VHH binders against c4kar8. Designs and how they scored, part 240

Target 1, 263 residues: c4kar8
Amino acid sequence: MAELSTPSPASPAPLDGGRGDELEKFTLRGARQILQLLQDLITHRGLITAHTGGGHSFMTAVLKVDEERGRVVLDPSPDPQANRRALAAPRLTCVTQLDGIRIQFPLVGLGEGQDKGRPALFAPLPAEMLRLQRREFYRLQVPLAHELSCLLKAEDLARKPVEVSARVIDIGAGGVAVVVPTGAAEFVIGGTLPACRLALPDGEPIELDLEVRNLNRQTQRNGTEQLRVGLRFAALPRAADTRIQRYIFKTERALNAKARGGL

## First folded at step 14 (VHH)

Design o30 (framework vhh_7n9e_1)
Fold by ESMFold2-Fast, scan of step 14:
Structure o30 (fold): chain B 263 residues (1-263), chain A 126 residues (1-126)
Amino acid sequence: as target 1 above (263 residues)
Amino acid sequence: DVQLVESGGGLVQAGGSLRLSCAASGFTFSSYAMYWGRQAPGKGREWVSAITSSGGSTAYASSVKGRFTISRDNAKNTLYLQMNNLKPEDTALYYCAREWPSSYYDEYLAEYFQHWGQGTQVTVSS
């Protein structure tokens, strides 16, 4: 048998197995570029999902960049368990979006303390940040006011069929991310949910098959935990694809208009 | 410390069978969904199969569906992959994982590499 040396768990992990070199063009390593991107996240009040391992994450934000000390200041979770998981983790993977562009970066050496008398988490500035500008990674963050939902056909913990109305939090050409109440259904990555119904503001719900692509238990900024499920469109008729694309483009245009003075 | 140790790989002829095992320690095995993934030479990691914490639901990549069977024994903290009708295209290093990245979201999660085992090599000759 040929033995291939694999990196230990303590070694820096490659970003995408055998495709790490393809991501190089999207990787920011300049200190000025990293500082500017972190500042843009502060300016736009970008919410960050910080993955702590084990399918757990919590919602945070960059409160401040301390250039003098070379560190970021993060909003701690009101859930003490989420903070304990974060502090125990050897590495946090932070994921966010800015103008529909996926941004991902690692934080190592997380500590806790206070910033101006308030609890805070601190980490050294990341050495690299990914800014994935491919069309396939674009996702519209669904405005809360749109109340977009998807009726999922799944199984509960007793293997009984259940219908769950899930709130759509983001949507792209390839799928949706939804919020599911904890314990409402059982999901497994790679599983297929047949004949689900996506409700857009106009017209009849779109019936489609969804594939479960990711799962995470996310602690929100109010301290509550929710299950977030990423779902891929298994097959999409042209008419459904057209309706989804029109919703995305119309909503993005409206959001851009509001950002530039509300008309 | 989370530890996953795969075994059962080897050299096998096309059409043959192998059974892989993954011994888990350092965490409450029965509380986690488990995954099998693989990495062929010169390719990225791809997921192969998944099983819920209870064993109640399973999922398979289209390339292996009908040929591979995932199972678990929560009393023994062990995950299994029964591989039948093996093809040369199944040649890869096979990994047990507690977390799996998604091509739609979190496909670049660095921490999932920290929860993968060393792997067991499967080579299918033509």
Scores: ipSAE 0.014, ipTM 0.266, lowest interface PAE 8.1, mean pLDDT 79

Design o31 (framework vhh_7n9e_1)
Fold by ESMFold2-Fast, scan of step 14:
Structure o31 (fold): chain B 263 residues (1-263), chain A 126 residues (1-126)
Amino acid sequence: as target 1 above (263 residues)
Amino acid sequence: DVQLVESGGGLVQAGGSLRLSCAASGFTFSSYAMYWGRQAPGKGREWVSSITSSGGSTAYASSVKGRFTISRDNAKNTLYLQMNNLKPEDTALYYCAREWPSSYYDEYLAEYFQHWGQGTQVTVSS
């Protein structure tokens, strides 16, 4: 079992994420509110990104809430290594979105077993859930049909300039998440990628300076490894900001219409 | 199995210098990007510096840029932070990490990841 170093008496106090006090008004702590929100995630089949630490995450979903035993039942990853990382983690940070509202919650004490004869992950009900209805926290999952890409200007392992066309998987007011093949370029957290080009469906690519904010490795079902890179917009010009916001709002409306049986 | 041991902290006068070391064991050090972070009493964790697995690229927080230098010796499995022109505001517990939880949307990621080391205290007097 990984990383079970007991905090010494000299260890710093637990962190609040730097803005815990600001987020408290969006934190649900009532048992009925938590149960209702988890049930809403089941009803809408919301996909959840579960962060396991070490720059790793996997896709899951809430299969059911076991009120009698005070636990949630989660869909395990088809990747056994992802499940092993999750079980070894001291906690998971679960992130999802429902009707444009960002939902985030911790799970502590993850275990594995079976639900009705099928493999499942189990955890006690979260003591808190964060529900953020602010535009700055909204991330649009980019439809694959849009083929949204960002041309990244980076360096390879030999420190030579390279251009990497990266697929944009989500986009928000503050940045984008992209996927690149592992080894295509070298990224460093806090590093700046100047003069990258974001291609939206209509118009010329938008030239942007991007800051690397996170790195997550993901192994696909075919055995290939992808690197997911979270990138923050640095000093976004008004015209670029307007175009990005219009893309997000138009796409969100189209997806909402499609969810109601529209095309 | 993963162990990170920070050292080199202490009490120093403003304008002074310290060199922090982080001895890594239990993993292939040369395959991981490494990070320095710090936490002042009553404050959240602050990212200080990053270095890629090769040492080819580095990044620094604006508060330390030009004064701190991150480096690594992959043959010795050791990460370094050279701190020059120290200020009272640099007083904090410094720790190294093989991962840095950050997101342009997620302030809570940092509180859920364990830092691997115990840290080394840096105190800068005026």
Scores: ipSAE 0.322, ipTM 0.727, lowest interface PAE 3.1, mean pLDDT 81

Design o32 (framework vhh_7n9e_1)
Fold by ESMFold2-Fast, scan of step 14:
Structure o32 (fold): chain B 263 residues (1-263), chain A 126 residues (1-126)
Amino acid sequence: as target 1 above (263 residues)
Amino acid sequence: DVQLVESGGGLVQAGGSLRLSCAASGFTFSSYAMFWGRQAPGKGREWVSGITSSGGSTAYASSVKGRFTISRDNAKNTLYLQMNNLKPEDTALYYCAREWPSSYYDEYLAEYFQHWGQGTQVTVSS
């Protein structure tokens, strides 16, 4: 079940398909579960990346759930262009994390209006939400104080080699997400970045080959754009894997201790 | 209705060349990155090459770099793969695919390409 199946002539699969059925067990469809999860996102002030298509997204948050009208109310972008893209999109794909668990849900029928005199976006409550609880989907949100960076070896628009120091925003067993200044380099999904250097605390940078898995132009709350790049570890030596896992474990332990008010 | 139609496959001798085409319809072709993938007999699917929406940047699997060239013609809604110095190991069914218009899945999920065609067979004899 967890393995990719061979496409048949009668039922062709997407290029990397065959795992859709496995996600069903992580899909919430109960109205109460959906309402509770949205309320949890409000309580934790969870930031949501709303994908509008074509590699574009913006940062938002759930402001409230209107159960009587069956709607969710979202914080609009300060960038009017991002809001126009969202309103024109046939759907938004919302991605967030809660306690290290990835949450994803679609919103269809986005509109704009006002909530208590302030601009707001609204959409019908989603019919489903994904809550991914598997180890391979776990992502540690990297604390800003750690100043984690990855030196990327890429190419510019003229195909000249460039080095870009990118901030690591999340890290997991299979890869990292980084933020790159717009225009600093060109990235192609599926392309390999050789000999990149991941700087972890307490040691020399780790030299890694990284594969570009996703690209996302994200409009921040201040209205500026960032390019988010999802990078897979193409080949990970055991020693590097051990150091990455230790960093994740140590950081989670420290965050848990801090949350409990400990040292 | 999104459609991708591959063509140009066939039988060639090792060291030969072949050009594949992918005709796209049902979406704004110039707004999406495009890809070529392949599946050889008895093997899993392999990413071959990618190109940005503008055509300004390209990427290749190490196994084909220097031999294959991806290109696109946005005015004709067509993607191309020029294959030179073909090897028996290049024998596969070749597919084109459009990038996912909005990412629903994490990079650890292998579902980044929303639409792909039925493919075109390339057979390289030695």
Scores: ipSAE 0.000, ipTM 0.343, lowest interface PAE 10.8, mean pLDDT 79

Design o33 (framework vhh_7n9e_1)
Fold by ESMFold2-Fast, scan of step 14:
Structure o33 (fold): chain B 263 residues (1-263), chain A 126 residues (1-126)
Amino acid sequence: as target 1 above (263 residues)
Amino acid sequence: DVQLVESGGGLVQAGGSLRLSCAASGFTFSSYAMYWGRQAPGKGREWVSGITSSGGSTAYASSVKGRFTISRDNAKNTLYLQMNNLKPEDTALYYCARLWPSSYYDEYLAEYFQHWGQGTQVTVSS
């Protein structure tokens, strides 16, 4: 599809510039995959920017998927003129994101009506959806036995400086993901945590500035919450980069050897 | 039912100032980090600023750093954005947002918003 492969001038461009052959590996065409992704957007109430052409767009969301009638139900814009432009458009290019993954899909044949007595927009299910994974860089899942930790410098709920020892659950060249108990410290997306200390099995802890990129609240089986925090390395020193890569390589090799020997 | 109601937008000359407010209800406001985002016609969504639940830490997009100040009053369940030295490029619909439990932002990637209000329009003339 030309419009799927070539994003609207008003939309965020795909990472690979919209070349169809390069986007094919990110394109979902299986009916179950498409339905699952649309359901994930509903579950997470993902906000969608729908581009109607000519630099015009509006904010919407998938309210439900009607599998029997083969259509999606969308939230109309509070702006009546945006809805009129959408209905007049030959197609919509829908752009959204879910947990850092950019999702793009076309909708053709938009109509209007009601869902449970409320105004709604309807469109046939897309035949394909583009799912561009932003975190494509390799992340090592840290074995529990390694007890990797990162000492975070943050503030508590009383605005007092606090140092929190957080368990590292994954690590890559660009950053780490850690878990902390809910309420142990305050985090905000885009915030910087200065002079944190990453403990690797070899040598002294690595002192790094970390930027908060992701937050994920997890409710455990016993009803307690924990917070997963995705952290980007800021200005990673060469020696630190070497140590992190060495740890990743050796751990991956050990896990591969264990898998073959254990099977 | 989560409700976010923005106010304080309007038409202002370049170099002017506006103070936006967001009245929150239907959830424990003091337990959530809060955010301001904006969308200009023909542009993608842009994260503007964030503040921790206690108000102790803030973050700003590079385009507004030094000009905008985010703050909150947990006793009044209200979020604020003080906007100084406004530029025509700041023209947008401004939204107060609370992010989902799974949320992320990068300077090269669109922000993920969970709960939006209706927004308040800011128009900066040159």
Scores: ipSAE 0.359, ipTM 0.742, lowest interface PAE 2.7, mean pLDDT 79

Design o34 (framework vhh_7n9e_1)
Fold by ESMFold2-Fast, scan of step 14:
Structure o34 (fold): chain B 263 residues (1-263), chain A 126 residues (1-126)
Amino acid sequence: as target 1 above (263 residues)
Amino acid sequence: DVQLVESGGGLVQAGGSLRLSCAASGFTFSSYAMYWGRQAPGKGREWVSGITSSGGSTAYASSVKGRFTISRDNAKNTLYLQMNNLKPEDTALYYCARVWPSSYYDEYLAEYFQHWGQGTQVTVSS
């Protein structure tokens, strides 16, 4: 019975820690590129996590780009406290994704007003946007029908070794996200889970070491809690990397074909 | 209301030791993994160490591994960080955190955490 202070889904944190030079090559600074990317977020109805500092964030979306006034129009939070924090913040750090690609951008000079009679937040167009087209940042959502699993080697609440079969919910070149029942095992961010087994269709399970990168508790409709665990591949043999990439590619192609097969 | 109160910092010579404490209230401490982070002036937040809810497993940043030891006392709702062989580069504001949950994998998420306390300053002179 784990309770979160907030039942709302937690969102990914902004990139931090002074990686400015390494990220420069992924930074868009052209006005046309920035406008196009913002328009793509509108077209795909991309949800954005806006970080206001101090561990606070809220969900928003780009509603409109006002090129004439050089502004973006954002959906305000239904929580008045979140909007007050945003307006008081010197800077918002906005994080989202588009087609598995991580997008991050700053907004400075946030104001509030109305757009066509509805409350809205306004900010000047960002001077830069980060678009991380790295293979490690792409995540395939695993179809439930695939029953993809990873056998985790961890410790239970009594500090006893335990093997937990976890359902894989997403997978990328750099890792997987899995779900386990709350209380099935203990996890700590930065901890290593040795000799886990990733079961892909078509072949033997892949044995690998996993590093815990994030944790999120979620409550299901039946009242059962699940823990979502993000796991990084600590070391990945070439053969395993090839099998994972092949699975991702094959599954994407099948999902795209299925989406177009219906009308 | 969740509250975390850090203490035990101070000025220490290089090679010295300090023990930090974090008193937790407003939540079931024994049900959460807990973490220590630090921030030097003009730098981003750095994850330092983590410990499972039972205390059975721990993790450390490479920069502190072998020198720092994280521990907890669930009966006292207190998190500890024993810091040995301190270096000038360990100078920072140290804060404890119950990491904000995330629904997405990202290589940078382990460096993100939130704090509700003001932290405790550690200054290591050379």
Scores: ipSAE 0.278, ipTM 0.715, lowest interface PAE 3.7, mean pLDDT 79

Design o35 (framework vhh_7n9e_1)
Fold by ESMFold2-Fast, scan of step 14:
Structure o35 (fold): chain B 263 residues (1-263), chain A 126 residues (1-126)
Amino acid sequence: as target 1 above (263 residues)
Amino acid sequence: DVQLVESGGGLVQAGGSLRLSCAASGFTFSSYAMYWGRQAPGKGREWVSGITSSGGSTAYASSVKGRFTISRDNAKNTLYLQMNNLKPEDTALYYCARIWPSSYYDEYLAEYFQHWGQGTQVTVSS
């Protein structure tokens, strides 16, 4: 008797109107708070995933806050198609992380122009920003040096079983986000991937059933496209949960120590 | 310009069957996973089913699993939903979508359920 996964929840999406009241206490609406947070993103050179309609996103960064003109200046993608999708979108939803805290904000009215003679994207300052300090929303950004991977069992475009070694880009109590090259395998939201293997440091891979919760085609800084897959832990044994939480805690502490130590 | 046109709804008695169709245009249909969702009177949007771009894998909401079958014909750019053993609780406006709103784990606010067609009404009488 085992439940391998739960089906995808009914609408609304978890972070939309059905949870608006819960998110209110994490919403910044003060002009100075918003300006300070945007400046913190600039100072820390925080990478932002900007979501456009159509399940597409691109990597950007806040280059400048133009208080006089009331706008932010964003780094355009080296992929012209990603920039065209962004400009055509009625809204960008920007997602980033600062010191383990998830930050989200909308940008509407995106335009293109020049900043100091270089191509740039710009938008009016957001009227609100979410700063989510909750365990359920916390995702550790996995350091590149850790080479964390998850072996996924899926199907290729010819409906053949395939195993894909996917790089884990973030991890939390509820799941992982991984990246795979576009076209490496097929995924569908709500689908279950049985007997996947999550490779954590210092131990055997953890065998897990994963549920596909999100799919997004992300254009990287080098102009290549990757498929970003959000995966929920469908059934997580106590021992696996303990190992994952230990990895998150240890890595977070090490990252904080490196940021504040400096000998 | 993405266009989706749903059809096949109607009035049916409990225990009956309907087959919904969604004609897609304006994008490479065979390159995208496709979804069916529904909205009942006075309720929010509910995910019903999804199918991979090749049609090799499917997913279903627990409320419809075993009763509904999603399928696609990539040569005709058409998505289908075969609905069997219909219940009054299945009464809703049904939409097809190329994108379903992001789930809890990924915490995106970018995607809402977007229907590009009028939807097709399914009414199940008790």
Scores: ipSAE 0.443, ipTM 0.784, lowest interface PAE 2.1, mean pLDDT 81

Design o36 (framework vhh_7n9e_1)
Fold by ESMFold2-Fast, scan of step 14:
Structure o36 (fold): chain B 263 residues (1-263), chain A 126 residues (1-126)
Amino acid sequence: as target 1 above (263 residues)
Amino acid sequence: DVQLVESGGGLVQAGGSLRLSCAASGFTFSSYAMYWGRQAPGKGREWVSGITSSGGSTAYASSVKGRFTISRDNAKNTLYLQMNNLKPEDTALYYCARYWPSSYYDEYLAEYFQHWGQGTQVTVSS
């Protein structure tokens, strides 16, 4: 087994937009801007992945912003273990997407209580929020019905070549995130997986090289562990890039039309 | 500004040793996994070795395993690569790089904010 299969999930760096010059231009620190962005997440019912450290996360949402008390109210996980991890964590890293805009922010000082008679989590308003407005940062959440898959060429725990069919959970201009069954293959951040095959709904599979960028172990509600692997397109022929972008735009438009049809 | 400055390269005979250093500044070094890469003239880039933020786990390319050792000193914000039993095939520009800080970030955003140094040249004579 590669010794770096889980470096980021095992020891995740907390989000600090103010520390890195590279993130400064995308970081909001004004109280009014932060309040407005959080309110936008409520209005659009944005689903948030809250990372509690050690490769653990849970799905939440902002229920309301309590401006008078300077705090945000979050939907607790139905998994009591996830809530205990969150409350014990010194910091949560919250990640979401709003209308193609990537949003990330830290929450510190998480507490629990009730909101209108229902369990809720509370945290002080974040001092900063990362807001990435550029199109290349957009990730399409792949509809389950599309059964999008990528055949990965990797190595097993004994260093033997294996082919693993991985479900694609999101896709963007620069890469995909896939879910790999636990124990199916070994991944090392920075390693290249050659001649993988991405299956889109229309046409033949796209053959491409993928670079491993991140690894995250997720425990599902049923206790099943899965490995989320972030993969960057190492080299992408123009025809392949066109097909991927067409899939993204076509699917995005269909999802937007469906949402608008509800009016 | 994020800065990564490599040093320690040079000309060495086959079977010799070199120790490369990478001085990091402008970010919290102890919070990031780091790696060493190399690029030989006329060839593509090759990942050489990686190390977790704490230094508790390491990984190596098969071509260098058993000969190279990656390490770090978080108090000094410095990454090291000890290279032993050097071969002519190890001749390349060696650079250090910061892994993207966590799986919480978008994969291709990592390329946009990728930071690596200008590199240090290692030449191994036969």
Scores: ipSAE 0.005, ipTM 0.242, lowest interface PAE 10.8, mean pLDDT 78

Design o37 (framework vhh_7n9e_1)
Fold by ESMFold2-Fast, scan of step 14:
Parts: C-alpha cells; sequence; structure tokens
Structure o37 (fold): chain B 263 residues (1-263), chain A 126 residues (1-126)
C-alpha cells in the first residue's frame, strides 16, 4: 500500500522543483497565473502541507494574497515549534491539491506578524508554481489594432516546407488561436510546429514550439474560407511565458479600464 | 457521400499486435488529413493518432506513442493503424475519422472529434 516512487497528484510528498524537463511544462512562472492559482486556493479553502526540511511539515492555508506588497499570507500552525521551524527554514515547499490537480510551490523569506489582529505568516509571492494538470479556459480576445501574428513553420499540401503568417485571434496562458487561409498549409491534430515565431508588441518575436490541438473551417461573410487553428505552447521558456502573461495582463487591464470609463 | 469502413479489430493478448484498416470512399482521400479515435467502455471518445493528407507528418496521443504507427495509401484510399505491444487499457471501439474535429479548444478535443465510420472493436486481454 505504499506510495509510488513518483508521487501521485494526491501525495503530500514534495517533488523536486521545475528544473527537470518533464516538470518544466507544468511549471507556471507568469505573475498573473501565480496570482490566479493562489486566489483559487483561497476560494476553495485548500489545505496546504508546508515542508520545512529535515522531515518536518505542518498544515497551513493561504489566507490572502497581498498583490500590492507582493506577498502571501498564511495560517500559522497551532504548534509553536512548527512555526519556529518554518521561520528558521531557508525555504518552505508547499504541496496541495485543487480538483485533483497537484500543486507545489516554494516560499522563501518567511516572516511573522499579524493580519487583522490575528497571528499570521508572511512570505513573498513564489516565482514559480508546479501544476501537474493544466486546464486553461481563459482566452484574451486579441484586439485587431494590436496586429498580433504568429509565423508558423508547416508543410503545404505538396509536402513542401512553408511559412505562414497567421493572425492571432485569441491568446491564453497555454496557447493561441490563429487563422490562416484554407489550403495555405497542412495541419494535423497533435502535430508539432517547431520554431514558430510569435510577434508581441514591444519586442523581438518569441521563438517557440506549438502543438496543434484543434482545427476548424470558417466561412467569412464574403464567401471565402479560413482555417482556425488552436495551438498549445510546448514548454515555454520563462522569459517567453513572462512576456506573454505581461501582454495578457496589460491588455485585459486596458480593456477593462476603457469599459469602466464608459460608465 | 462520405463512407469510412474500419476493419482488423479482434481479441488479442497483452503484448500482442493488430493492424487496423479504414477504407475510404465518396471524397478525394488524398486531400484530407485522417485520424484514428477510440472509445473505451464507459468513457468518452479519445483522439489516438493523425496523419496529414500527404503522409508527411504524423501525431500520436501520449498513451500510444512508440507503440502505434499510423500510415496511409492514397492510391488505395486506405488508412492504417499498426498497434504493437497492446495493453488492456487499449481495449476500445476504434474509429476512422476525416477532416477537422472541432472549433472548440483542446480541453474538448476528444468529445468533439468527428467520426464517420461505425468502428472496429479491439479487446486486449490481460
Amino acid sequence: as target 1 above (263 residues)
Amino acid sequence: DVQLVESGGGLVQAGGSLRLSCAASGFTFSSYAMYWGRQAPGKGREWVSGITSSGGSTAYASSVKGRFTISRDNAKNTLYLQMNNLKPEDTALYYCARGWPSSYYDEYLAEYFQHWGQGTQVTVSS
């Protein structure tokens, strides 16, 4: 009945951080993703096992996220010794679950104080969080004025290499949807498009590998057909993930501010 | 009138092999990407493998990669799936599908995958 050598999603045992290639694709490094995941843990009142090293751990929970100060507020242990170990530890490894998904993240620089008159532990926001199963439903509709494009490296119908500049119609933490003229290139569900280039405002294009997740033909009002291609980001480098999340956050904020200003 | 007719299923022991065929008619086979999907008892449809219209690129679900090989013969209008090292978890009704499965996001790929054939049953005993 012992746990598997590789911990299951439900296991309280920590996994080594996202240095390994296998874990990189499940590691969230975008500030917006991290904030949203921490908020989800608060909303669901998720219990966290915090490992303080030396085989010691305690149960905690995220009480709130202080975005302005860049810190997370945690429920202290009822055991004073556990709290002293946590404060002395150079790093906490926090392990929890959300809807069966294993979540793991480090906290460094733990301090103690009060929140609303009650004892609390404080730590800077983690720079990364491991999420072993990703479901990404949020998609920012890309404003036409931004002229976002992705240069796809694919094959044409004659099996010849082709580069297609595709318009990005939506973007999320895990991928983009693009449109191309029907017949411009061949796509297959699950296929990888290597070394594509995503052009964001304010910077050099981001080179990344994309996986084809869905395809749909759409007929435009003028009777011409276009192909919508859903593409997943494969193992985004930290810098690329940061730029994409910054674009999404900035654009969403600007759109929300403009909409509220109209009221 | 699009028709896809699957064959080659059967009962095999774990570790065994099967080769599935899909005979296509009613469309220009060489102009379409083709796919294999499956549905296990009590589960939704799952994408298994895909191949471009030319056969130049293939893709596989992680659960079958390295064990299954998709191929096609455009002159014979036939799609194939070579299945090696079969596991009990591969037990399912296997479908041949044409074209683009969905306008929905990758979260729903398996549920919205188009299938045009009646399927061929594969049962892998332990």
Scores: ipSAE 0.013, ipTM 0.506, lowest interface PAE 7.6, mean pLDDT 77

Design o38 (framework vhh_7n9e_1)
Fold by ESMFold2-Fast, scan of step 14:
Structure o38 (fold): chain B 263 residues (1-263), chain A 126 residues (1-126)
Amino acid sequence: as target 1 above (263 residues)
Amino acid sequence: DVQLVESGGGLVQAGGSLRLSCAASGFTFSSYAMYWGRQAPGKGREWVSGITSSGGSTAYASSVKGRFTISRDNAKNTLYLQMNNLKPEDTALYYCARSWPSSYYDEYLAEYFQHWGQGTQVTVSS
């Protein structure tokens, strides 16, 4: 069907069909570029979500790059099941963010052992890293101090309507990612959540229709699991769009000032 | 290990109906949302439908809404897709999945964090 345009970042997309060439321009394959980017993640203490397949992931970090042995050293999960899934996976897909830029890379051949007497995961250096610098993929990591929340209208495990206050962990022009309390509600990708309420620091909550775009059961660094839900703004009024963009811009400025001053 | 086995495909006339089944094993079926996808010859994989772990909420692609119904039987670890008023454009390999990449960048990850079955072929003649 020649009429299939490139889907928006928030829409379901065909897996085969012309996106490989577009992503190639954002793919780093140079050894020095890869090493520098991994060192930047270490320097900025970047948290990495490692996807092990089947909607499972765990939170990790690059502890060091062993250039002599050509490998990365990763922080293992305190949850032994998460580590077993990772070791059994044919590939880890690692996703992180640095200064609002999405970074993504594969790790193949994961092993476990010790690094200076402490448990560690090891993998060969990735042959490629994706660095998506496009504004449409920019997501502000919401500071915990902001206590940003979204009241979701969903169904519980007993199929009853429920309202769930979810913590907003990132926000962009197209949507938010939230953490849902365990067992509080059920979600399905493509499902619509009508009349949800996004609480920004300035003014009244914003009433929005949200579409579920992503579901991820993530094992945190403390070993607990949480459900992370990616939500697209299904219908965004102009006034709401302006308030969201203002929050993002104001927060970025404050974070940039803090980063430069070490305060 | 996670296994998904689709069945119920076949050849059907335009305007006809088929019911697909997906038998799940190797995981706690009742704890996962489940999905149907399809791939037509020469096309990429397309999301068709999803259902919550309890079956309380469903979602459909606009191209199938009103014609297809997703359902599940958690006691039998089985996912279903009832397809009514089939069109030649519905001709595809249909497969079930335990998770679905949803955004453009997740499309890049689809091979790596989805569990698909091998699929069941649906052919709709005009």
Scores: ipSAE 0.502, ipTM 0.820, lowest interface PAE 1.7, mean pLDDT 82

